Miniprotein binders against p40896. Designs and how they scored, part 6

Target 1, 331 residues: p40896
Amino acid sequence: MLMPKSVALLRIRYTLEAALARGFTTVRDCGGAEGFLKAEIRQGSLNGPRLITCGHAISQTGGHGDLRSGALPASAFDSCSCHFGQVGVVADGVPECYKAAREEFRRGADFIKIMGGGGVASPTDKISNKQFCDDEIKALVDVANSYHTYVTAHAYTAEAIQNCIKLGVKGIEHGNLLDERTAELMAELGCYLTPTLVTYKVMGSDQFSAFLGPENSRKNTEVLYKGIDAMKIAQKKKVKICFGSDLLGPLYGYQTQEFRIRGKVQTTQEILLSATVTPAEMNGLGDKLGQIKPGFIADLLMMKSNPLDDITILDEPESNILFVMKEGRIY

## First folded at step 25 (miniprotein)

Design dd2
Fold by OpenDDE base, look of step 25:
Structure dd2 (fold): chain B 331 residues (1-331), chain A 80 residues (1-80)
Amino acid sequence: as target 1 above (331 residues)
Amino acid sequence: GDKVEITIYIFPGVSPELAERLREALKELKKEFGAELEVRIEVEDGIIRLEVRIDSPEAERLMEEILMELFELIYELMEE
């Protein structure tokens, strides 16, 4: 049963406030958050991180964003507080892709998210599936370019990633199965990778073992380990890496665990850059966010410990963050 | 009087320019709060480290106020 809008709004408020309290002053939503939330946050009606939104993720029929396929457990609809119903919209063919992207921009999207490959959770699409034809991706990219912004794609496989980025996609979400050649190409083209390792770790935990069926659990574990390897490869090839979590519904509270997970693969400095400067640059805000510098927006944390000494302190924000400032206001 | 000492860190990384301006501004802040306030600033790898010591019967209350003022000071410096 779809959560009533009223209840969803209450949960959204909680989620936003909690994210801010955890130290996130800006959050990019890659599917489902409605544009009006940004206005409410700017106006102060909602307390939360600055939102950068894509609206609905755009997917082909039977793609990872096609919820009609039963790809998401019914429970995911009930639990995802950020989504007033649909993470994705379906668009097939160039005209529908034009329309879908334009509609998201009409609704206040800052960028476009596409499903460029299969997902782990979707029973009907193999991870190995390439999603969208070249002309469809190009159509989406062309629209985004006309709005002077970017397309990011959900993609796991080297093939799907390469296909997207060769067509002008500037972001890859996940990328767990990228290879060295793909990483080289990403670096060359200036494509941003956003790993989301925590979602796989949390979903694969004993606490949420019932969330995934046995087969999905196996896939999830495989994708987690491959994701770690992918990050190593991406770093080696100097791919620009952003911080991400991709947690759904009740799992959202684990967003800071991404710091802990990444601490095993990245240096603390690399992780911190991925959570500040790099995503700011990706979103055209490199001259405004991610640094304490004259002329920048005053987003900063006052902390009890130096995150450079131990990145895991950012996974314990309740104990380690004294104050959060966003846009000069203390929360 | 009660002595309260706290070390805090500010994230994200600070520019060298702002760090220097902050050091100068802190000298003025110290004058405002008087001899009861000691503030030390260090920047390591771009992270601001502040050591704040207050020697006052109202040290706890003052600490909260000072920390807030420090935050506001940084904000002001960023707006310039």
Scores: ipSAE 0.716, ipTM 0.898, lowest interface PAE 0.5, mean pLDDT 89
Fold by ESMFold2, fold request of step 26:
Structure dd2 (fold): chain B 331 residues (1-331), chain A 80 residues (1-80)
Amino acid sequence: as target 1 above (331 residues)
Amino acid sequence: GDKVEITIYIFPGVSPELAERLREALKELKKEFGAELEVRIEVEDGIIRLEVRIDSPEAERLMEEILMELFELIYELMEE
């Protein structure tokens, strides 16, 4: 998303308002939502979900979160594009990793997001690549621990996942190429997996595949078909699973389709827990969110049908949600 | 016409303690509104199910207000 900051901010506002209307009373953003948005939502000057944010995702030069053209010098580009409506920032080496993580916490982040492996959309990396050296990952984990929170990592391959979680990373975003041995290790270490199947379905469709370059189209196709199998493996091995969509910009309206896709693999109860109790636990909010219980925050949906009977009603929020309450206020 | 009813579900899952408090609070609400309002609660697999009936010439116009009041009642019980 290489656009003017003013346009990016307006789109983020409308995206957040729409997500609340679709029933998402809390959203964890893994790149792009700045900490000042939390203050605006708390004050009521913006209508939107409670935000759990990392600010910017942290990437190495040439990594998945590095959106600069490979033809430009890194120093020339990053001086102009840093924090310019971007999903991520670049840090190389241990001192820069310390500083990048601390800067995100200074700006209001609740956790640290890193790029632990290559991705589909990045112009300069491969899906199979591991990213960051071990000492860089450990530095990021050490900073997060000093703030009593966690690091979560973008990673697709079993090797990248294992490298991250062995160094103390607590969450894995996507994980489409997860294998059984890695899932066992995740469960043993108490790690969380956040699959994001809808983004690959939408980006791989005929409607949107033209927006990818040839290498990105091939990478996206590979992960599209593997993601459901990875979720089955994670479920079988009792990995803690959270709900996510990884949709960007104008695609964000597709986020509710994730409920329908997961219905092919998980029970309705498992899906609902993945969107409520499990992510609340991951973020240290298990005694405040995810249930209707004394002392919990009143984030409620009033619906025409029981989602335990049919999860697809959550993919039709305009027809099925009567009212949304967040923090006791009806929207 | 003269009687309007709706069935609604409240998400996420409810604790048994809060569900019991809600049942008790709804009994008091029925006493305040008399025969014009009937609210029945069930908990289906941890999800609150409310059946709301209004018998009044203004039932359709009042339903939204009553549903919002029920939402606020749940909020008040969560605060206790």
Scores: ipSAE 0.711, ipTM 0.911, lowest interface PAE 0.8, mean pLDDT 81
Fold by ESMFold2, fold request of step 26:
Structure dd2 (fold): chain B 331 residues (1-331), chain A 80 residues (1-80)
Amino acid sequence: as target 1 above (331 residues)
Amino acid sequence: GDKVEITIYIFPGVSPELAERLREALKELKKEFGAELEVRIEVEDGIIRLEVRIDSPEAERLMEEILMELFELIYELMEE
C-alpha cells in the first residue's frame, strides 16, 4: 500500500529531530527536502536542524536523477527522500534548465544540485557518462549566479569534475575518483569537495548489498575503494573539504560513522573544520555559523569529552552529547 | 556537604575574544553566587573546557540547571 503523505511527514520529522539530537544543527540537503520544511522548522512547528536545500536534483533524460526510466530508487544518492514521489527533476536543453533551476528557487531552494556524472544507484546510467552538455551547465550556473548562490554537482570521475568546475560549478559531491590534476584545479578555482563515504560503506554491507543489484554493487565497490584515496589527494592539494553522508532516509542514523571513517585519514582539526567553518563559508554563512564568536548564531554542543582528543566521540552522540543548542534554544 | 563536579566541553571552536569575555563574565558571576558554586574555564586548542563544582545539599539536582545557565551565558556573549 502506498504511504500517505502524513506518514511521510512523520518520518521526515523523526529524521530531523534525530539529526539535531546527534549534534547536526545545520544540514545541507542535496535532494528531496522541500522548502516548506525550512519554514516549519523556523516557526517551531518541527524540531530540527537549520536546512540548506536544493529541492530537487536536476538531471537530463536518461541521467542519474531520471527515475522515469529505471526501477532503482535514486534515494541512495541523497540523505533525504520520501517514500513516495521523485527526488529529481529532468531538464533537457538550455530553456528547460533555466526553468527547472528557477522553479527550485521559487520553491525555496538555497542552491542548485545537478547530476554531473553517473552514479552507483541508477541502472540507466554509467559512472563514466558525461551528463549535461556545456551550454546546459552554463545555463544552470547563470541562474544560480543571478540568485547569488551556487551550483553543486554529483560527480565521481576526474573528467566529470573538471567539466563541471570549468563551467562555474562551485561544489562537487562525492568525487571518489578525483586525481591530483583535478584537485589542483579545484583548489585554484576555490571549489568545494563533499565526500560521502559512509553511504557506500552502509550500502555495501551484508545487510544492504542485495538492495543495489549486481551492476550497482560493482559501481558501489569501486567508488568505496577509491574514496579514501580521493580524500588524501584533496587534502594534499588543499581542496576545501566539507562533511557529508548522503544517506537514505531510514539510514540517517549511520551519518555519524562518517566521523570515524574520516578519522582514519584526516586530523581531528581537519574533520571538525570540514563540519563547521568550511561548509558555513561555502553557503555564505561564514560570518554567522561555525564558531563561538561575537555576532555568530548560537549553535552549540555541550559534550563530556573533547572531540579534538578523540573524533570518535561524535560517532557516539548518545554517550557524549549532554545538550544541543540551536539559535540559542536548548533541545 | 554534598559535592558534585563535572568537566564539560563546548563545541565548536571559540574565538579568543569571546573566550576572554567569558572569563570576565565568570569572574563577575562568581562574586554573585558565593562559595557554593565554582566554575573554571580553560581553552584547550580552541575548545572551551568548563569545570563546574557545586557544594550544596541539592548539588545533583542543581547541576543540570547550572549547565544550562552557563550555556545561556555563552549565548548572551555571542549576541553582544
Scores: ipSAE 0.682, ipTM 0.901, lowest interface PAE 0.9, mean pLDDT 80
Fold by OpenDDE base, fold request of step 26:
Structure dd2 (fold): chain B 331 residues (1-331), chain A 80 residues (1-80)
Amino acid sequence: as target 1 above (331 residues)
Amino acid sequence: GDKVEITIYIFPGVSPELAERLREALKELKKEFGAELEVRIEVEDGIIRLEVRIDSPEAERLMEEILMELFELIYELMEE
């Protein structure tokens, strides 16, 4: 559905303001957030979390970031001016990967996101697909390294994860089908895992399950129950774990349920580290964010209850957060 | 009412150094407001706990302002 730019902007404003009100002072976007949003937030014309952005997720033809119908030729989509809100771009081969990554950096990206495997919501791939050739991933990693930043990959399977991280990818988004050997390798290489369990829970619910077609619903079911096991394995092997939600559009309001879900497999301390210190370190901000310390940025929550006593209070921010401070400003 | 009390917590975790600076700053704040304001600080597993008491006919109205001032105080200590 072609949403008018004006409506999209209104929804973005609401989404960002609501995220900040829920206590998220920094948010990493792994595809779709335009660079102008960072400028508007920094200038104070838009209230929201500090954004760390990749621009568009980079995908192969027919990959997880390619949302084109497989029933139509590529030429059928050439005229689609629907560039507003695209999550991904398509790049095939080393030269196109170089160009795509450099373009995202030119547009103000802080890191690169790639589709390293198949997804749940994409129409033309399988969750078992390994995506990109080795030389393509290497090209994307080399560009990101030249900008002194990282590549993170969407990847579910052990094969896709191992392929990415062996080539220098430093982040794995989701990772629901990782095994012990993969987790060991992630820990050894200092790779960050960002589970996003809440998206599968919400999409599998009675309210939203109809949003997915039959094939995507099957994929969602597969990863939903494996995510908890993956978290246990990752935790056991001491993988660095970040907080994530991966909720799109109107579902973004469920982001805090990730705290409740993780409470089943992580300690409260581990969850809080995953939402503060660990993601700060991943993004080169370990000396600036995630602690109340001299010389750190003042991103603070004033709360009615101690989150160490019960992590589920962070799933009820409306009743438990009194004030949010971001960069010394109270909201 | 004439007396209002609230317990609040500050997140994320505080460094021992900043916690001590905050304790000292709160002693000075108490001297400034006298009997009208009492703030007790505890740090449990790195989390700041504040017990705030206001003894004033306007205590309910003043509480939000005092909480904001406490938040600003932490900010100031972080910038030093």
Scores: ipSAE 0.807, ipTM 0.946, lowest interface PAE 0.4, mean pLDDT 91

Design dd2
Fold by OpenDDE base, fold request of step 26:
Structure dd2 (fold): chain B 331 residues (1-331), chain A 80 residues (1-80)
Amino acid sequence: as target 1 above (331 residues)
Amino acid sequence: GDKVEITIYIFPGVSPELAERLREALKELKKEFGAELEVRIEVEDGIIRLEVRIDSPEAERLMEEILMELFELIYELMEE
């Protein structure tokens, strides 16, 4: 839903402040956050987590990042120049992929996000779709490599995941339908998996049953129960796993429920490592973030209870966190 | 009562240097507070576990002081 820019900014401020208060000192945005937010946070005019951003997720026409109604021609959407808060941009062919990736970097992106397969929340694609041709993915990877960073892909199926990672994609978002062979290949290639189990749980709940239409609700149900199995397979094959939530709009407040859900599959130690060391390494910050060592940035949580005994403690930050330190400052 | 006992956990990304610096700090604290302070430190599976016991009429105040000193030590070490 398009909101006035002023209202959107107020909501962004609240969301960022709330995420920091929940104990997240660094957040990676995989589509929609504008680069200027990073400057505002660094300057102290906005309080929030350190942001790592991709700008817009890059998608093919009719892909997961293309939210246009299939019932209308492309010309019907030309008049809405309000790109504020849009998650994705459309790029078809190698030249457009070059341009799209370069534009995101021009605007301050730290990495590139692509839609490598079909999604749940998009109206015109299927989960089983492989998105982009090989030359398009390679073009996006080549541009990211020239900036010494990575491409991550939205992908659910084994086919979509394998296609992306064989072409040099270094991250997979979601991965709910991966198999053992795919997990082995991910581990071999040093690819990172970021599960986002909470988004499916929340969107499938009775409270938010109207958030998705009937078709999207069906797709959501399909991937929800597979996500836990995918996590088990990924762990078994020693895939590098990051913490993620992928919540939209009013659902951001549920981000800590990912800890509770993962507690069914991962140990508390594994979960905490996925939220500290592993994502720092993925983003080239392994020597600065995620550890308590000399020369590391002082990002710390002081807690009155021990999440190592019960991971669900981290799902109740308001009751258990005494304070959050980010870059040596207490909030 | 006049007895306070706490257990502190540090995780993840614990370095051998941090553990050693904490051991040294605890030795100095023991010299300062004497028999009224009992401390133990264990490192297992990348977790530092600190046990602190104080038996004193001022146990609560002393515990707060020790916690602040330990936190400052960790902070200073990271800023090096």
Scores: ipSAE 0.605, ipTM 0.863, lowest interface PAE 0.7, mean pLDDT 90
Fold by ESMFold2, look of step 25:
Structure dd2 (fold): chain B 331 residues (1-331), chain A 80 residues (1-80)
Amino acid sequence: as target 1 above (331 residues)
Amino acid sequence: GDKVEITIYIFPGVSPELAERLREALKELKKEFGAELEVRIEVEDGIIRLEVRIDSPEAERLMEEILMELFELIYELMEE
């Protein structure tokens, strides 16, 4: 994440080309893929999925998007970083929130991503911390509305989720500790949930579990289990669910395992809709993407087997995808 | 020996209108190749299923070309 611009560009190009080959013809990035990269893909200078981007996730000082060490002085980092590949930027107070959101739109963002609650791995926050004041969230939502788009928020807890969506946030990333009342409110307000369960499964795998130790492995399994329960609650309450993986760097190749995890909770039709129709609707593209219909954009997969019969074939793209079409071009 | 067949599925889900247009367009494709090519279409729960059979001395080589043409045909119908 914190790396030279030239290295970040090479990794992003490889990651995008690989995601397209795995059958992802559209990817929504919640931090690190700036809008000018989207333009290069549209022009054909880079091969990759269609990008829906936020540029940088917007965080308060000491929040989940603020990756500075607690030992560093507040002046050690520019609160509006210019480094390519950085996941987040810092904004405190209403004027800085306006400026940060407008800067992301100026650079080509399609939506605003905020840290509405604490993270599990951030250096200076706790999951239980309230992140951003109500007026700051309202400011970010106001900017997004002026661009006719939306704010989505990182949030784990029921309290953080409810705070965000009551203030006009349209989407919630993760939501592992969502409860039944929160799901009811999300459905009432027409909000979207994007669970990202694969990241917890990967961190619990044999390849990575040695870094966690026994207690951290138990915690990771607990978070995965709670996320599965949250998805069941959201499904029961008719919350709109999108597909997501939240994988970075060398882990991005595991993104298709999300299909397999969801196969234990959702029907194959529900999973397929979460990766096509529902996210297209969320992003204002419901009349253009996610279906094979006259007037829709030709994003197609030619498969050896029907994913409705066995969703796990999507976790085996090398064996099951013959051809990928994006915007009528075969890759 | 010279006969190759494959069953494929096109994702995502298809509208009934486009599926019918594809069925009509496949009749024209079959006329171009005659008895050497057979393509059958079925829609299974909204997913296009295509069964392709080629009976030709170069059936294996032609299969990839025909699959690409089927993909392009669907694209053309979406543009209409």
Scores: ipSAE 0.694, ipTM 0.905, lowest interface PAE 1.0, mean pLDDT 81

